# VHH binders against p49116: the designs that were tried, part 142

Target 1, 238 residues: p49116
Amino acid sequence: EGPLLSDTHVTFKLTMPSPMPEYLNVHYICESASRLLFLSMHWARSIPAFQALGQDCNTSLVRACWNELFTLGLAQCAQVMSLSTILAAIVNHLQNSIQEDKLSGDRIKQVMEHIWKLQEFCNSMAKLDIDGYEYAYLKAIVLFSPDHPGLTSTSQIEKFQEKAQMELQDYVQKTYSEDTYRLARILVRLPALRLMSSNITEELFFTGLIGNVSIDSIIPYILKMETAEYNGQITGAS
Key: E = the ipSAE of ESMFold2; O = the ipSAE of OpenDDE; V2 = 0.75 times the mean of E and O plus 0.25 times the DockQ between their complexes.

## First folded at step 10 (VHH)

Design k9 (framework vhh_brivekimig_d4; at its last look DockQ between E and O 0.06; V2 from the best seeds 0.00; counts 0 for: pae E 9.2 > 2, placed apart)
Fold by ESMFold2, look of step 10:
Structure k9 (fold): chain B 238 residues (1-238), chain A 119 residues (1-119)
Amino acid sequence: as target 1 above (238 residues)
Amino acid sequence: EVQLVESGGGVVQPGGSLRLSCAASGFTFSDYGMSWVRQAPGKGPEWVSSISWSGSYTLYADSVKGRFTISRDNSKNTLYLQMNSLRPEDTALYYCARYTPGKSFRDYSSQGTLVTVSS
């Protein structure tokens, strides 16, 4: 029944705490990442197809894919977030932790590999010059994954994913006529999202958000939250 | 709501140059790839050129490659087409386009801008 997404779902505008500090601090990183997470969750919630699946299915889908949505958001908003600066500061912190013997070498190796994979993903998306329409449909493809255990309505979820793929194909063919391989080059980047660890993402970006509670556990509350309520809880300034 | 307004057309001799502009409003211009399309009298629409959202990726029809240059200024919500070494077969109504599902390229242009190449 009509397009999966509308123009309102293509717009994805992240605003950052201002100004960016001269020295990286945990509060700034966590606030910035929290804004992206909440924007991503509310983007998903605004999709009519997502709404049609019901609250329990919605929560299950977002729990399963929040890290992929977040990573796509990082790539889309990398310049606005100054992501390269944030990652460089995290690398410096990890090097200091080795010198101070605060973390195991195995854990630091895992985190450094994750940072490298994230940087490479963001660079590859920038080289392809992915636009807002393409990002919106890539996010829809990862959101409507029928593969997660315990999901209901998996047939309908699969239909929505196929619709997202079809509409992306139509967009690319019409907007980038004569670039026969653009769709294939875009879709080949999606498997890299599967290499992103949600627990490492939490460690990198969310250490100050909620203390000892995982992002997975707060997703139902974020999805119920009204926009005015989340602005008051996240910014505190306005 | 989506509106694209073309300008810069006119009459020019063969070998001459023109620069077309397309002012965009009603959508976030910097989120979309854009295209130029032309329609000669009595012919169907012909794709001319496309540009990615940032301007870093460009495509051209073989008939215009090396003569035309597409560009954009996202701060001004404006798309451009620099046309050099114009030929009589470039005579057409030129319009810019953004894709929308189920819509043709002309759905968002009020009229386009006419380019006439003649001696």
Scores: ipSAE 0.011, ipTM 0.521, lowest interface PAE 9.2, mean pLDDT 83
Fold by OpenDDE, look of step 10:
Structure k9 (fold): chain B 238 residues (1-238), chain A 119 residues (1-119)
Amino acid sequence: as target 1 above (238 residues)
Amino acid sequence: EVQLVESGGGVVQPGGSLRLSCAASGFTFSDYGMSWVRQAPGKGPEWVSSISWSGSYTLYADSVKGRFTISRDNSKNTLYLQMNSLRPEDTALYYCARYTPGKSFRDYSSQGTLVTVSS
């Protein structure tokens, strides 16, 4: 069996909506997030091992880890997205809701903490200077997590995760030979992803676009989306 | 001071071959993975290939896979790029660097060597 990932899985180029408005409105934010989500899902789909699990299993995997994949995508595409600006805009929108007494104090706190965690995570990844290969392998490790409830083929999933980990280790060891602890520094960031609430992420980035429809419910659709359709979405939609 | 000096560029016809060299100094060459990047006119830098410190691990961009071969001689502090089956789209200024794919391009020379593929 060949490697889990190839160089084709390293490329992760997000195209932002154009033109960028002076004020980042909810629509722009949601569209940007949607593009990232689509890119992330199609990235997963491009992995042969992912396809080998079958439609039901791979859909379940994505449902389980989409938030983590999305968050890694945010980190990886933070500069292109102007993530800081997006987050600031989200905060401003939230402030408006606060002024209108639409949210409870507890909910406000939860949302703000979530935004903080997102920002901190992305900053930490930037400080580590994570490269495209490392991101690819981290995403694979996250994707092929066997510890989510309700998964089938957990043994195979675990094997794929191990393969991802081994390939990452090999890459880091050979590429960053003088940095003995780089692998450890990278891997210890993964637990932070599990602290992120998928519900809050969905609310912050997607509610304005999909309304009451859950990301969970649209994942099968995204995974079945043709490349041409995806390209059309990123070039013409807004 | 880190110094990277590329050579071997030139003008070739499509289908031709060139071999680039990069002479490294100012650091322990054998401790670092090395990369080739290129920049075509009017375009941003593009990663081409990387090789681990020992040479046992190599990576290639899809655009050059099967045509280019990266290698190194640690005893000579030299990085190589064998380019076969050259295409017009391979025309670019080629740089060697101490960075990895997906990272901001750093630690590359300011000189480069020009490769022109034209009929």
Scores: ipSAE 0.016, ipTM 0.283, lowest interface PAE 7.4, mean pLDDT 88
ESMFold2 (binder alone), look of step 10: mean pLDDT 82; pTM 0.827

Design x31 (framework vhh_ozoralizumab_d1; at its last look DockQ between E and O 0.01; V2 from the best seeds 0.00; counts 0 for: pae E 16.6 > 2, placed apart)
Fold by ESMFold2, look of step 10:
Order: sequence, then structure tokens, then C-alpha cells
Structure x31 (fold): chain B 238 residues (1-238), chain A 119 residues (1-119)
Amino acid sequence: as target 1 above (238 residues)
Amino acid sequence: EVQLVESGGGLVQPGGSLRLSCAASGFRFEDYGMYWVRQAPGKGLEWVSSISGDSSYTLYPDSVKGRFTISRDNAKNTLYLQMNSLRPEDTAVYYCATEFYDSGPLDYRGQGTLVTVSS
């Protein structure tokens, strides 16, 4: 019982690497994205309902939805990250790769479609003026998705998702009482998240990871990481 | 052009059931979320249900949860609302609606279908 999320789960402050380079490079993009990923994983881990599902279920859930959580984080932090500038730099790089014939035409089409979908999603969220409470509940709804393959405890996961939806509804009705459609407008944006490819997200934002480490493989380690170690990775990491 | 045509309304006794349909055309139906809204006499629009383009998310307010079921058939470009255990307070004109990413608030809806629950 009790609320699924508390006020501590609404705060979502991303700190950028300093100093910002004159021209964006793969290392700055990867560090910025890594900070967002760790912040998102710490956020999920801090939820009592998530903790109650157990370590194996936690890993399975996050593996299934990390890209959706990351994409919601990109939308929430788009201004702080200068996301439009990052995406423009990536597009310019891809166009140079076309001229140098370094990538297949089919792969480039897939990546450009992904960038377009990401830009459209972030723009739609900005136009709706989604607030921090709404983002927190949206993240909880995608985190507690019972319909991903291979999950255990799906009935409990479904109950947590229903609770997140109920709390979002209550919040929107109280805070935006004059806007009957706001809840529906918010929730119809979520299907776009399922269209986002985790493989392409890794290529766009995590190319600089040492040793070609996939995000899927590091999730168990990030989830086990103590808060002190986590802060060292974000603030003191080189 | 975007067109939405609701049907299936009518008169029903309390406790009865109705199934509403919404035929959609003029856009890629499967790419967009859909909703049902209703307007009771003398009141504003009330959200009734929503469904994502791929049906992976459905939502209901407490007033209809457990009694109403939203669904869609993307092959037929049709949205449905199954309404069970109807009550007099469900009496309203029911509209289907869509929202494109660039449109806000809800700008597109049909002409509606009247549901009357009485006696």
C-alpha cells in the first residue's frame, strides 16, 4: 500500500560533463548519455515496488525497457543536454559516411528513421509541456510493463503498472482539472517508445564505450552498484 | 481528409450493454492513438478511454473501469467501445477522437452517437 512514487522520485537532475567542448565529439556524447543511463537506472532501483520484485525480475524488467526509460529521459532533459545539437552532429556524420560509402544504404535509412522518430517524440513531449510528475509516472508505466517476453511475476508487475496509471490519472485530474483530455494526450505518446531500437540507440549515443560493451550486458552490474559507487561513476569518472 | 464516424448508440435499460464502433479514414490509423470521449447533457467533454496504435496500452477512468473495454481493428480501421453494466449516468453523446502529434488539444472527433440509459 501507499503511493507507488514519492516526491524523491520526481526529481531528475542531469549534470553535463564540464567543460562543454567547442565541437561535439563521440566522447562527450557518450559521457552525457552514460550519465543519463545511470541516472535512469538509479531512479528505477530507488522505487520500493521495483525492489520488491527481486533481483532477477529487476534485471529482466530493465533489460526489456531500458531504451524506453532512456528515451523518456532524453525528452525530459533535452534542453539541458542540447539534444537537438547532438542529433544534428550525428546526422552530419551520417551524411559524410554516405559520401564516403562507409555504411550500407539500408542501415543509414534505419538510423535516420530512428533519429526522426526520436526528434518527433521529444518535440511532442515539449509541446504538451509534460511536467516532472508526469514524466515520473510515465517512466513507471513503461518500467512495470507486464507484456514483455520472458518476465516472471507478471501479475504483480501488472498491478504496479495499474497503480502507476491510477496515480498519474489522479495527479493530472487534480493539477490540470480544466483539461479533460490531458491524460489521454499524454498516454497516446507512449506507443512511439516501443518503436525505438535499443541497437540503434547504442550506436547513436554509446559508440564510445570501451570494449564494445552492450547496454544489455552492463544492466545487472549497474543495478547491483551501491549509491557511493554510483556517484563516483557519475561525478568523478574520467 | 480525416473522417471519424461513430455508430452503435441507442436506448438501453440499466445493466444492459452496447458496443460502439468508429470507422476511421483519411490517415494511417495504426500510427495513432485513439480515444472515446462523451458529453452528457449540459456538461463538458469527459474522457472515457484511450488505446495506443498497437493496442499495447489501454486506459480507463475509475468511472468506467471494469465495465467498458476499448479495442481496435487496424485491418478494418475501426475503433470499438464495449460498454457493459450500463448506468443512467452513462447517458451521453459518445465521440471517438484522435490526436496527431502536432495537434493539441484534441482537435479531431466525429459527430457522435447517442447512448441513453434509462428506467
Scores: ipSAE 0.000, ipTM 0.195, lowest interface PAE 16.6, mean pLDDT 80
Fold by OpenDDE, look of step 10:
Structure x31 (fold): chain B 238 residues (1-238), chain A 119 residues (1-119)
Amino acid sequence: as target 1 above (238 residues)
Amino acid sequence: EVQLVESGGGLVQPGGSLRLSCAASGFRFEDYGMYWVRQAPGKGLEWVSSISGDSSYTLYPDSVKGRFTISRDNAKNTLYLQMNSLRPEDTAVYYCATEFYDSGPLDYRGQGTLVTVSS
């Protein structure tokens, strides 16, 4: 077996909708998020080990970790996305909803805390100066998590996760030899991903576009999209 | 339209060998994992092997591990299954597929090729 990841998996280039509106609207936010989601899913699909797993297993893995992958993607693409601006816009939209008395106080608190967690996570990753390789391996570790309920082939998944961890370790040791604890600092960020609600993420980034359709329900379709269709969407959508 | 055409099946004696081929068209073959599945008479579909797009990863169930080898030639858009040490229980129609599910029908598979292992 070859390495879990190659240099081709390090590239993670998000193309934003164009033009960027003066005021970020719900459509722009949702479109941007959708592109990131698609990129993340297709990234996973490009991993040979992932390809070797059956569709049931693949779908289950992605369903289990899409929020974590998406969040890692947000962190990685924070600059390109102007994530701080997007989050500010989301907050502004929420404030309007608050003024209209559409949300309960408890829900407002939950949503605002979630936004804070997202921002803090992305800031923490930026502070660590995580590079493309490290992001790729972290995403792989998240993707091949055997501890989600309902998964089949957990032994194989665990092996892939271990391989991802080993390759990350080797990379960090090679690239950051003077920073003995870098691996630990990086890995300790992962638990923060599990504290984030997929439902709230979905509501913040996707509700305006997909309506009542859940991310969970569309994952199989995203995974089945042709590369050409995806590329066409990236270049043709505005 | 995805098209898959299996070939290479036939009658072999126990302990014999057979090599199956699958010609693929209608999609970017090299970008996708491919699978072999089989259906024995009166039985359900059984996963036989998986291979990644770049061939770097292959997976087998215990039932065929060490005996079967999946491979592919992306330049020829062809998937292969080398079957060695064949057993009567390997008798089945073999399908190549772009998708494999633990349960349920396969949406993209060929017409299949019959492999009969009998003395």
Scores: ipSAE 0.720, ipTM 0.889, lowest interface PAE 0.6, mean pLDDT 92
ESMFold2 (binder alone), look of step 10: mean pLDDT 81; pTM 0.823

Design x32 (framework vhh_ozoralizumab_d1; at its last look DockQ between E and O 0.01; V2 from the best seeds 0.00; counts 0 for: pae E 16.6 > 2, placed apart)
Fold by ESMFold2, look of step 10:
Structure x32 (fold): chain B 238 residues (1-238), chain A 119 residues (1-119)
Amino acid sequence: as target 1 above (238 residues)
Amino acid sequence: EVQLVESGGGLVQPGGSLRLSCAASGFTFEDYGMYWVRQAPGKGLEWVSSISGDSSYTLYPDSVKGRFTISRDNAKNTLYLQMNSLRPEDTAVYYCATELYDSGPLDYRGQGTLVTVSS
């Protein structure tokens, strides 16, 4: 009956692996991305409305939207991650893969277009100066999307999404009262997230960590982790 | 202000050659990789070539490998694309683009130069 999100859901602190190598490599990129993924999954799991949907529905929702949550996380943490430097390192690695005849030119085109779209999304969010409350509500709107195929409990999911939208509206109107169109400008960014390919995100950020296993296959394991194990994965600590 | 200005496009017959140039300003050109991309009518952007800041790495997709050569002159802040053995399917607007460490690869591109390959 209370608010969908509380102030505890606004905190989203990413810590980077230490030490940072002189030249970024696949292992550092995969560890950094893995921390963000686990942080995003922990965030979703902490929401009472998400917990109320039950384990099977939780798994289905996260499988459908993990890439959108991850992309919002990249935008929110772009400065802490030095995302532009990471993307430059990825491009250099892809160029080496072509030189060794490991990837086709058509695949490289797809990957470069995806990198372009990701950068444009992150830049647009930075230009709007999206704050932590706004990111939290945007993530909730993405998480509680009832229109993904194969979902159960879609009526309840829709109710939670509507509540996230209303709470975002209330927050923006109170906090940015002189900017009548801020809510509209924020919400029009969301469709771009559906254009992001989860397969390409896996290739860009997770190849060294996962190898031949997709993120959607490990999501049930991630969602069932004990809190102590989550904290170890998010910080990289032993 | 970052600016990229493409030039050298035009009409050429199949089998012909063109050399495109891209004048860069507003950043330390030699520190960043550069790219050529193209957009044919009704199509999305297609990556054409990449070159590292010090020219130590160059890359091409199969569609242009052996026909196109990317190069740069860091003293003149200029990027080049030598296009040989041109085909009608190479008809497109060609853009140069750059990566900057704050914004990543392909964040900036120029206004483009039209290349038309037709008999």
Scores: ipSAE 0.000, ipTM 0.130, lowest interface PAE 16.6, mean pLDDT 80
Fold by OpenDDE, look of step 10:
Structure x32 (fold): chain B 238 residues (1-238), chain A 119 residues (1-119)
Amino acid sequence: as target 1 above (238 residues)
Amino acid sequence: EVQLVESGGGLVQPGGSLRLSCAASGFTFEDYGMYWVRQAPGKGLEWVSSISGDSSYTLYPDSVKGRFTISRDNAKNTLYLQMNSLRPEDTAVYYCATELYDSGPLDYRGQGTLVTVSS
């Protein structure tokens, strides 16, 4: 078997909707998030090992980790997305809801804490100066997590995760030979991903676009989308 | 529309060999993993083999590992299954598929090709 990832998997280019509005509306935020979600899932689909697992397992994996993949994508694409601006806009929209007494105090707290955790995570990744290879491997490690409930082929998934970890280790050792603890510093960021609620992420980034449809329910369709169709979506006008 | 057409099945003696083919159309073949599944008489669908789009990864269940080899020719949009050391328990209708489900029916598979292993 070849390497788990190749240089083609390192490339992770998000195309933002154009033009960018002066005021970031819900539609723009949702469209941007959707593009990132699609990119992330199609990235996963492009991994040969992922392809070999089969549709059932693939779908289950993505359903289990889409929030983590999405969050890693946010971190990786934070500059291109102007993530800070997006998050500020989201907060502003939430403030309007608060003023209208649409949310409980506890819910407001939960949502705001989630936004803070998200921002902190992205800032921490930026501070570590994570490169494209490292992001790719981290996403692979997250993707091939065998410890999610309901997964089949967990032994094979674990093997792929180990392979991802090994390749990351090798890469870091070669690229950052003088930083002995870089691998550990990078990997220790992963637990933060699992502290983030997928439901809150979905509400913040996707509710305005998909309505009552869950990300979980559309994952199979995204994974089945043709590349040409996806590219058309990316190059399309907002 | 996705179309899969299996061929190459037949009657073989135990220990014999057979090579199955699957012609694919209606989708970008090279972008997808492909799978072989089989259904023996009176039994459910059984996964037989998987291959990645670029052929760099192949997977087999223990039941066929070492005996079966999955391959593909993306230029011809064709999937193959080389079956060696065939056993009576390998008797089944073999299907190529674009999707593999552990539970429930496969979404896309062909009409299948019958492989009979008998003395």
Scores: ipSAE 0.225, ipTM 0.650, lowest interface PAE 1.8, mean pLDDT 90
ESMFold2 (binder alone), look of step 10: mean pLDDT 81; pTM 0.817

Design x33 (framework vhh_ozoralizumab_d1; at its last look DockQ between E and O 0.01; V2 from the best seeds 0.00; counts 0 for: pae E 13.4 > 2, placed apart)
Fold by ESMFold2, look of step 10:
Structure x33 (fold): chain B 238 residues (1-238), chain A 119 residues (1-119)
Amino acid sequence: as target 1 above (238 residues)
Amino acid sequence: EVQLVESGGGLVQPGGSLRLSCAASGFTFEDYGMYWVRQAPGKGLEWVSSISGDSSYTLYPDSVKGRFTISRDNAKNTLYLQMNSLRPEDTAVYYCATDFYDSGPLDYRGQGTLVTVSS
């Protein structure tokens, strides 16, 4: 079928809401995260192999992996998002919620450990100096994961994942020819993505915009969304 | 009325040290976590450090870990940032900050104190 990804799939430009408020706030954080989510979903939608799987399979794949795609997007865009500042603000807010008797100490400890894992993942990706091509292939590998429960077309999904892995291997060998272990160092980071809780990601980044509605429930609508409606969600909601 | 007042900024040579202070009033200081953020000229806010109300948790990004130390004195309602081995890229306005449950995160910070690291 030819290459899995083209050059248009390497570009991943996140634009932050304007104007930046004098103080960072929940609305700004949720808008920023929503832009990343929409960018990630529309990136997946633009891939011909993804389109070839059909609408129901597409929805099932994205429901299974959206948190992994989002987390890779956070790592890729951490600097433009000022992610460390956002996480620090969330940490303080959660700790203060204990003092105001709003959350249990055990729940906050779970969330704090998740934040630490997320920060360490993003730091490790920065230390590995992952480039845009490598991010695109990593996102494709997590998108075309055949081992999630309830998927149809598992054989074809597996073939697409193998193709993404081979194209990443070819890219790394050509571009980083003096580093024979770079591919292995990159791929061992993927299991950490499966440890990220989608429930906690929703709580950290999407409280306020989505309320208690899960990202899982809105994915079919995001995937069907026309580009004009997508721009309206980013600009008209703020 | 909640007030946060930063002080201790100034001009420092590369490799030097500086200690920032943040005087807090208008709330029960020891009950709330605090953090430092900074803003370099022409850039957005960057998180620098966080500390819990009882000092049991401290957090740092890799850019300052090992060089900066956050602390607090709850008896004096004061937050500190000890900055060692300063580099030109540490030049920024430094703010202390907190938030409250129903006010949202990052809604409260001081006016800032300027740190300039230059020869």
Scores: ipSAE 0.000, ipTM 0.266, lowest interface PAE 13.4, mean pLDDT 80
Fold by OpenDDE, look of step 10:
Structure x33 (fold): chain B 238 residues (1-238), chain A 119 residues (1-119)
Amino acid sequence: as target 1 above (238 residues)
Amino acid sequence: EVQLVESGGGLVQPGGSLRLSCAASGFTFEDYGMYWVRQAPGKGLEWVSSISGDSSYTLYPDSVKGRFTISRDNAKNTLYLQMNSLRPEDTAVYYCATDFYDSGPLDYRGQGTLVTVSS
């Protein structure tokens, strides 16, 4: 077997909707988020090891970790997305909801804390100056997590995760040889991902586009989408 | 429309070898993992092998590991299954598929090709 990831998996280029509106509206935010979600899932699908697991396992894995993958994607694409601006817009929209008394105080707190956690996580990743290889391996580690409930083939998933970890370790040792604890520093960020609510993420980034349809329910369809269709979606041709 | 056409099945003696082929069309073959599954008489579908789009990863259940080899030619949009050291319990209709499930229906599979292992 070859390496878990190749250079092709390091590339993670998000194309934003064009043109960018003067004021970020819900549609733009949702479209941007959708593109990132699609990119993340098709990135996963491009991994040979992932392909070998079959749709049952693949779907289950992505359903389990889509929020983590999405969040890593937000961090990685924060500059291209102008994530701070997006989050500010989301907060602004939330303020409107608050003024209309549509949310409870507890819910407001939960949503705001989630936004703060997202921002803090992305800032922490930026501060660590995580590179494309490291992001790819981190995403792979998150993707091939065997500890989610309901997974089958957990032994094989674990092997792939270990391989991702080993390759990351090797990469960090080679690339950042003078930083002995870099691996530990970047890995210790992963637990923060699991503290984030997928439901809140979905509400913040996707409700304006998918309505009552859950990300969980559309994952199988995204994973089955042809590459050409996906490329068309990225370029805005479809 | 996705189309899969299996061939190469037949009657072989125990210990014999057989090579199955699957011609694929209607999708970007190289972008997808491919799978072999089989259905023995009176039994359900059983996963037999997986291969990644670029062939760098292959997976087998213990029942066929070391005996079966999955491969593909993306230029020909063809999937292969080399079966060696065949056993009577390998008797089944073999299908190539774009997917497999532990439970539930397959998304796409061909008409299948019958492999009979008997002395």
Scores: ipSAE 0.336, ipTM 0.730, lowest interface PAE 1.3, mean pLDDT 90
ESMFold2 (binder alone), look of step 10: mean pLDDT 80; pTM 0.811

Design x34 (framework vhh_ozoralizumab_d1; at its last look DockQ between E and O 0.01; V2 from the best seeds 0.00; counts 0 for: pae E 13.2 > 2, placed apart)
Fold by OpenDDE, look of step 10:
Structure x34 (fold): chain B 238 residues (1-238), chain A 119 residues (1-119)
Amino acid sequence: as target 1 above (238 residues)
Amino acid sequence: EVQLVESGGGLVQPGGSLRLSCAASGFTFEDYGMYWVRQAPGKGLEWVSSISWDSSYTLYPDSVKGRFTISRDNAKNTLYLQMNSLRPEDTAVYYCATEFYDSGPLDYRGQGTLVTVSS
């Protein structure tokens, strides 16, 4: 078996909707988020090992980790997305909802804490200067997580995760040889992803576009999308 | 429309070998992982092998590991299954597919090719 990831998996280029409006409306935010989600899933599909697992396993993996992948994508694409601006816009929209008494105090707190966690995570990744290779491997580690409930082929998934971990280790040792604890410093960020609510992420980034449809329900469709359809969506929505 | 045509099946003695082929059309073959599945008489579909689009990854169940080899030629839009050391329990209709599900019917598979292993 070859490497789990290749140089082709390092590239993670998000194309934002154009033009960027002066006021970031819900549509722009949702479109941007959708593109990132699609890119993330397309990225996963491009991994040969992922293809080998079959559709049920693939779907289950993505359903289990889409929020983590999405969050890693946010961190990686934070500059291109102007994530701070997007989050500020989301907060502003939330404030409007607050004024309209649409949310309970507890819910407001939960949502605000989630936004804070997202921002802190992305800031922490930026501080670490995570490069494209490291992001790719981290995504792979997250993707091939065997500890989610309901997964089949957990032994194989675990092997792929171990492979991702080993390749990351080798990369870090080679590239950052003088930073002995870089690997540990990077990996210790992963638990933060598990603390983030997928439901809140969905509400913040996707509700305006998909309404009451869950990300969980559309994952199989996204994974079945042709590359041409994906490209068409990117070019057509611009 | 996705079209898959399996061939190469036949009658072989235990310990014999067969090479199955699957001709694919109607889709971009090189973009898809491909799978072999089989259905023995009176049994459900069983996964036999997987191959990634670039052939860099192949997977097998323990039942066929070390005996079967999946390969592909993207230039010819053809999937292959080399079957060695065949056993009576390998008797089944073999299908190539663009999708594999742990449970349920496969929508994108061919008509299959029958492999019979018998003395």
Scores: ipSAE 0.772, ipTM 0.904, lowest interface PAE 0.5, mean pLDDT 92
Fold by ESMFold2, look of step 10:
Structure x34 (fold): chain B 238 residues (1-238), chain A 119 residues (1-119)
Amino acid sequence: as target 1 above (238 residues)
Amino acid sequence: EVQLVESGGGLVQPGGSLRLSCAASGFTFEDYGMYWVRQAPGKGLEWVSSISWDSSYTLYPDSVKGRFTISRDNAKNTLYLQMNSLRPEDTAVYYCATEFYDSGPLDYRGQGTLVTVSS
């Protein structure tokens, strides 16, 4: 029934809050992360195969994979976001929390390990020089993961994931014809996404905006938003 | 140090089946993706299949899709390739391979196992 993704699904333009503050505070980090989250949800919602699964399945899929999509977005947009600077600011804010004795030593260790895993993932993706088409297909493979508990229509989800893998294979073979092993190298990076904790991602990037509310709880609202409302959230004009 | 040992090749008639194995040692097998590649006489290397470290992603080119199945057993440090509905065009030396983060492409592969499909 034709391609899973088209060239319109390759576009992934993140617009940062402007102007960049001299000190990257929690509000700037949270707004930047929110824009990436909304851009990622808008991207997923625009896919015809995703639309065909129905609202309940859409919500279940995004709840299961939003952190993986977000992490791929961080890697793809690392330079535009100045992600290294954001992570340094987060570490500085953690140091302030240590001085105020607000976090346990075990929690700080978990958070720092997560930051290191995230930096390692982003560095590995940069080393491979992953292009926009490849990122789009990687996101589709992550989005259409049939192995999450509680999903309906898992056979159809598996077929869509297989189609994403096939289309990525075709793209890589045509575009990088002299690098016969590129596809394999790209895909072996995806398991690292399962090492990322959604709980810690929320704490690092979303605490200032969302407070105690989890990303899981707002996903149904985000997926139901009108297109104009999405565009306002992505550009910060709301 | 790193050792990959392929086995299970042989002579088989068209339409037959073979199961290849690759025993891995000298590294933490469960941390790395694995590949099968093949080389027909006088040809370059052709990618046959890939599997992620946790088996969550498997890939095949159209030439073998539906006929070949890659799998791994991380507890036994073993990679497998189930080959069904074999054709004369599948005749090749089959290698398992991996790529470590700090090395070039396919720096680590086994000695290969020969699969011959003929009547």
Scores: ipSAE 0.000, ipTM 0.268, lowest interface PAE 13.2, mean pLDDT 82
ESMFold2 (binder alone), look of step 10: mean pLDDT 80; pTM 0.814

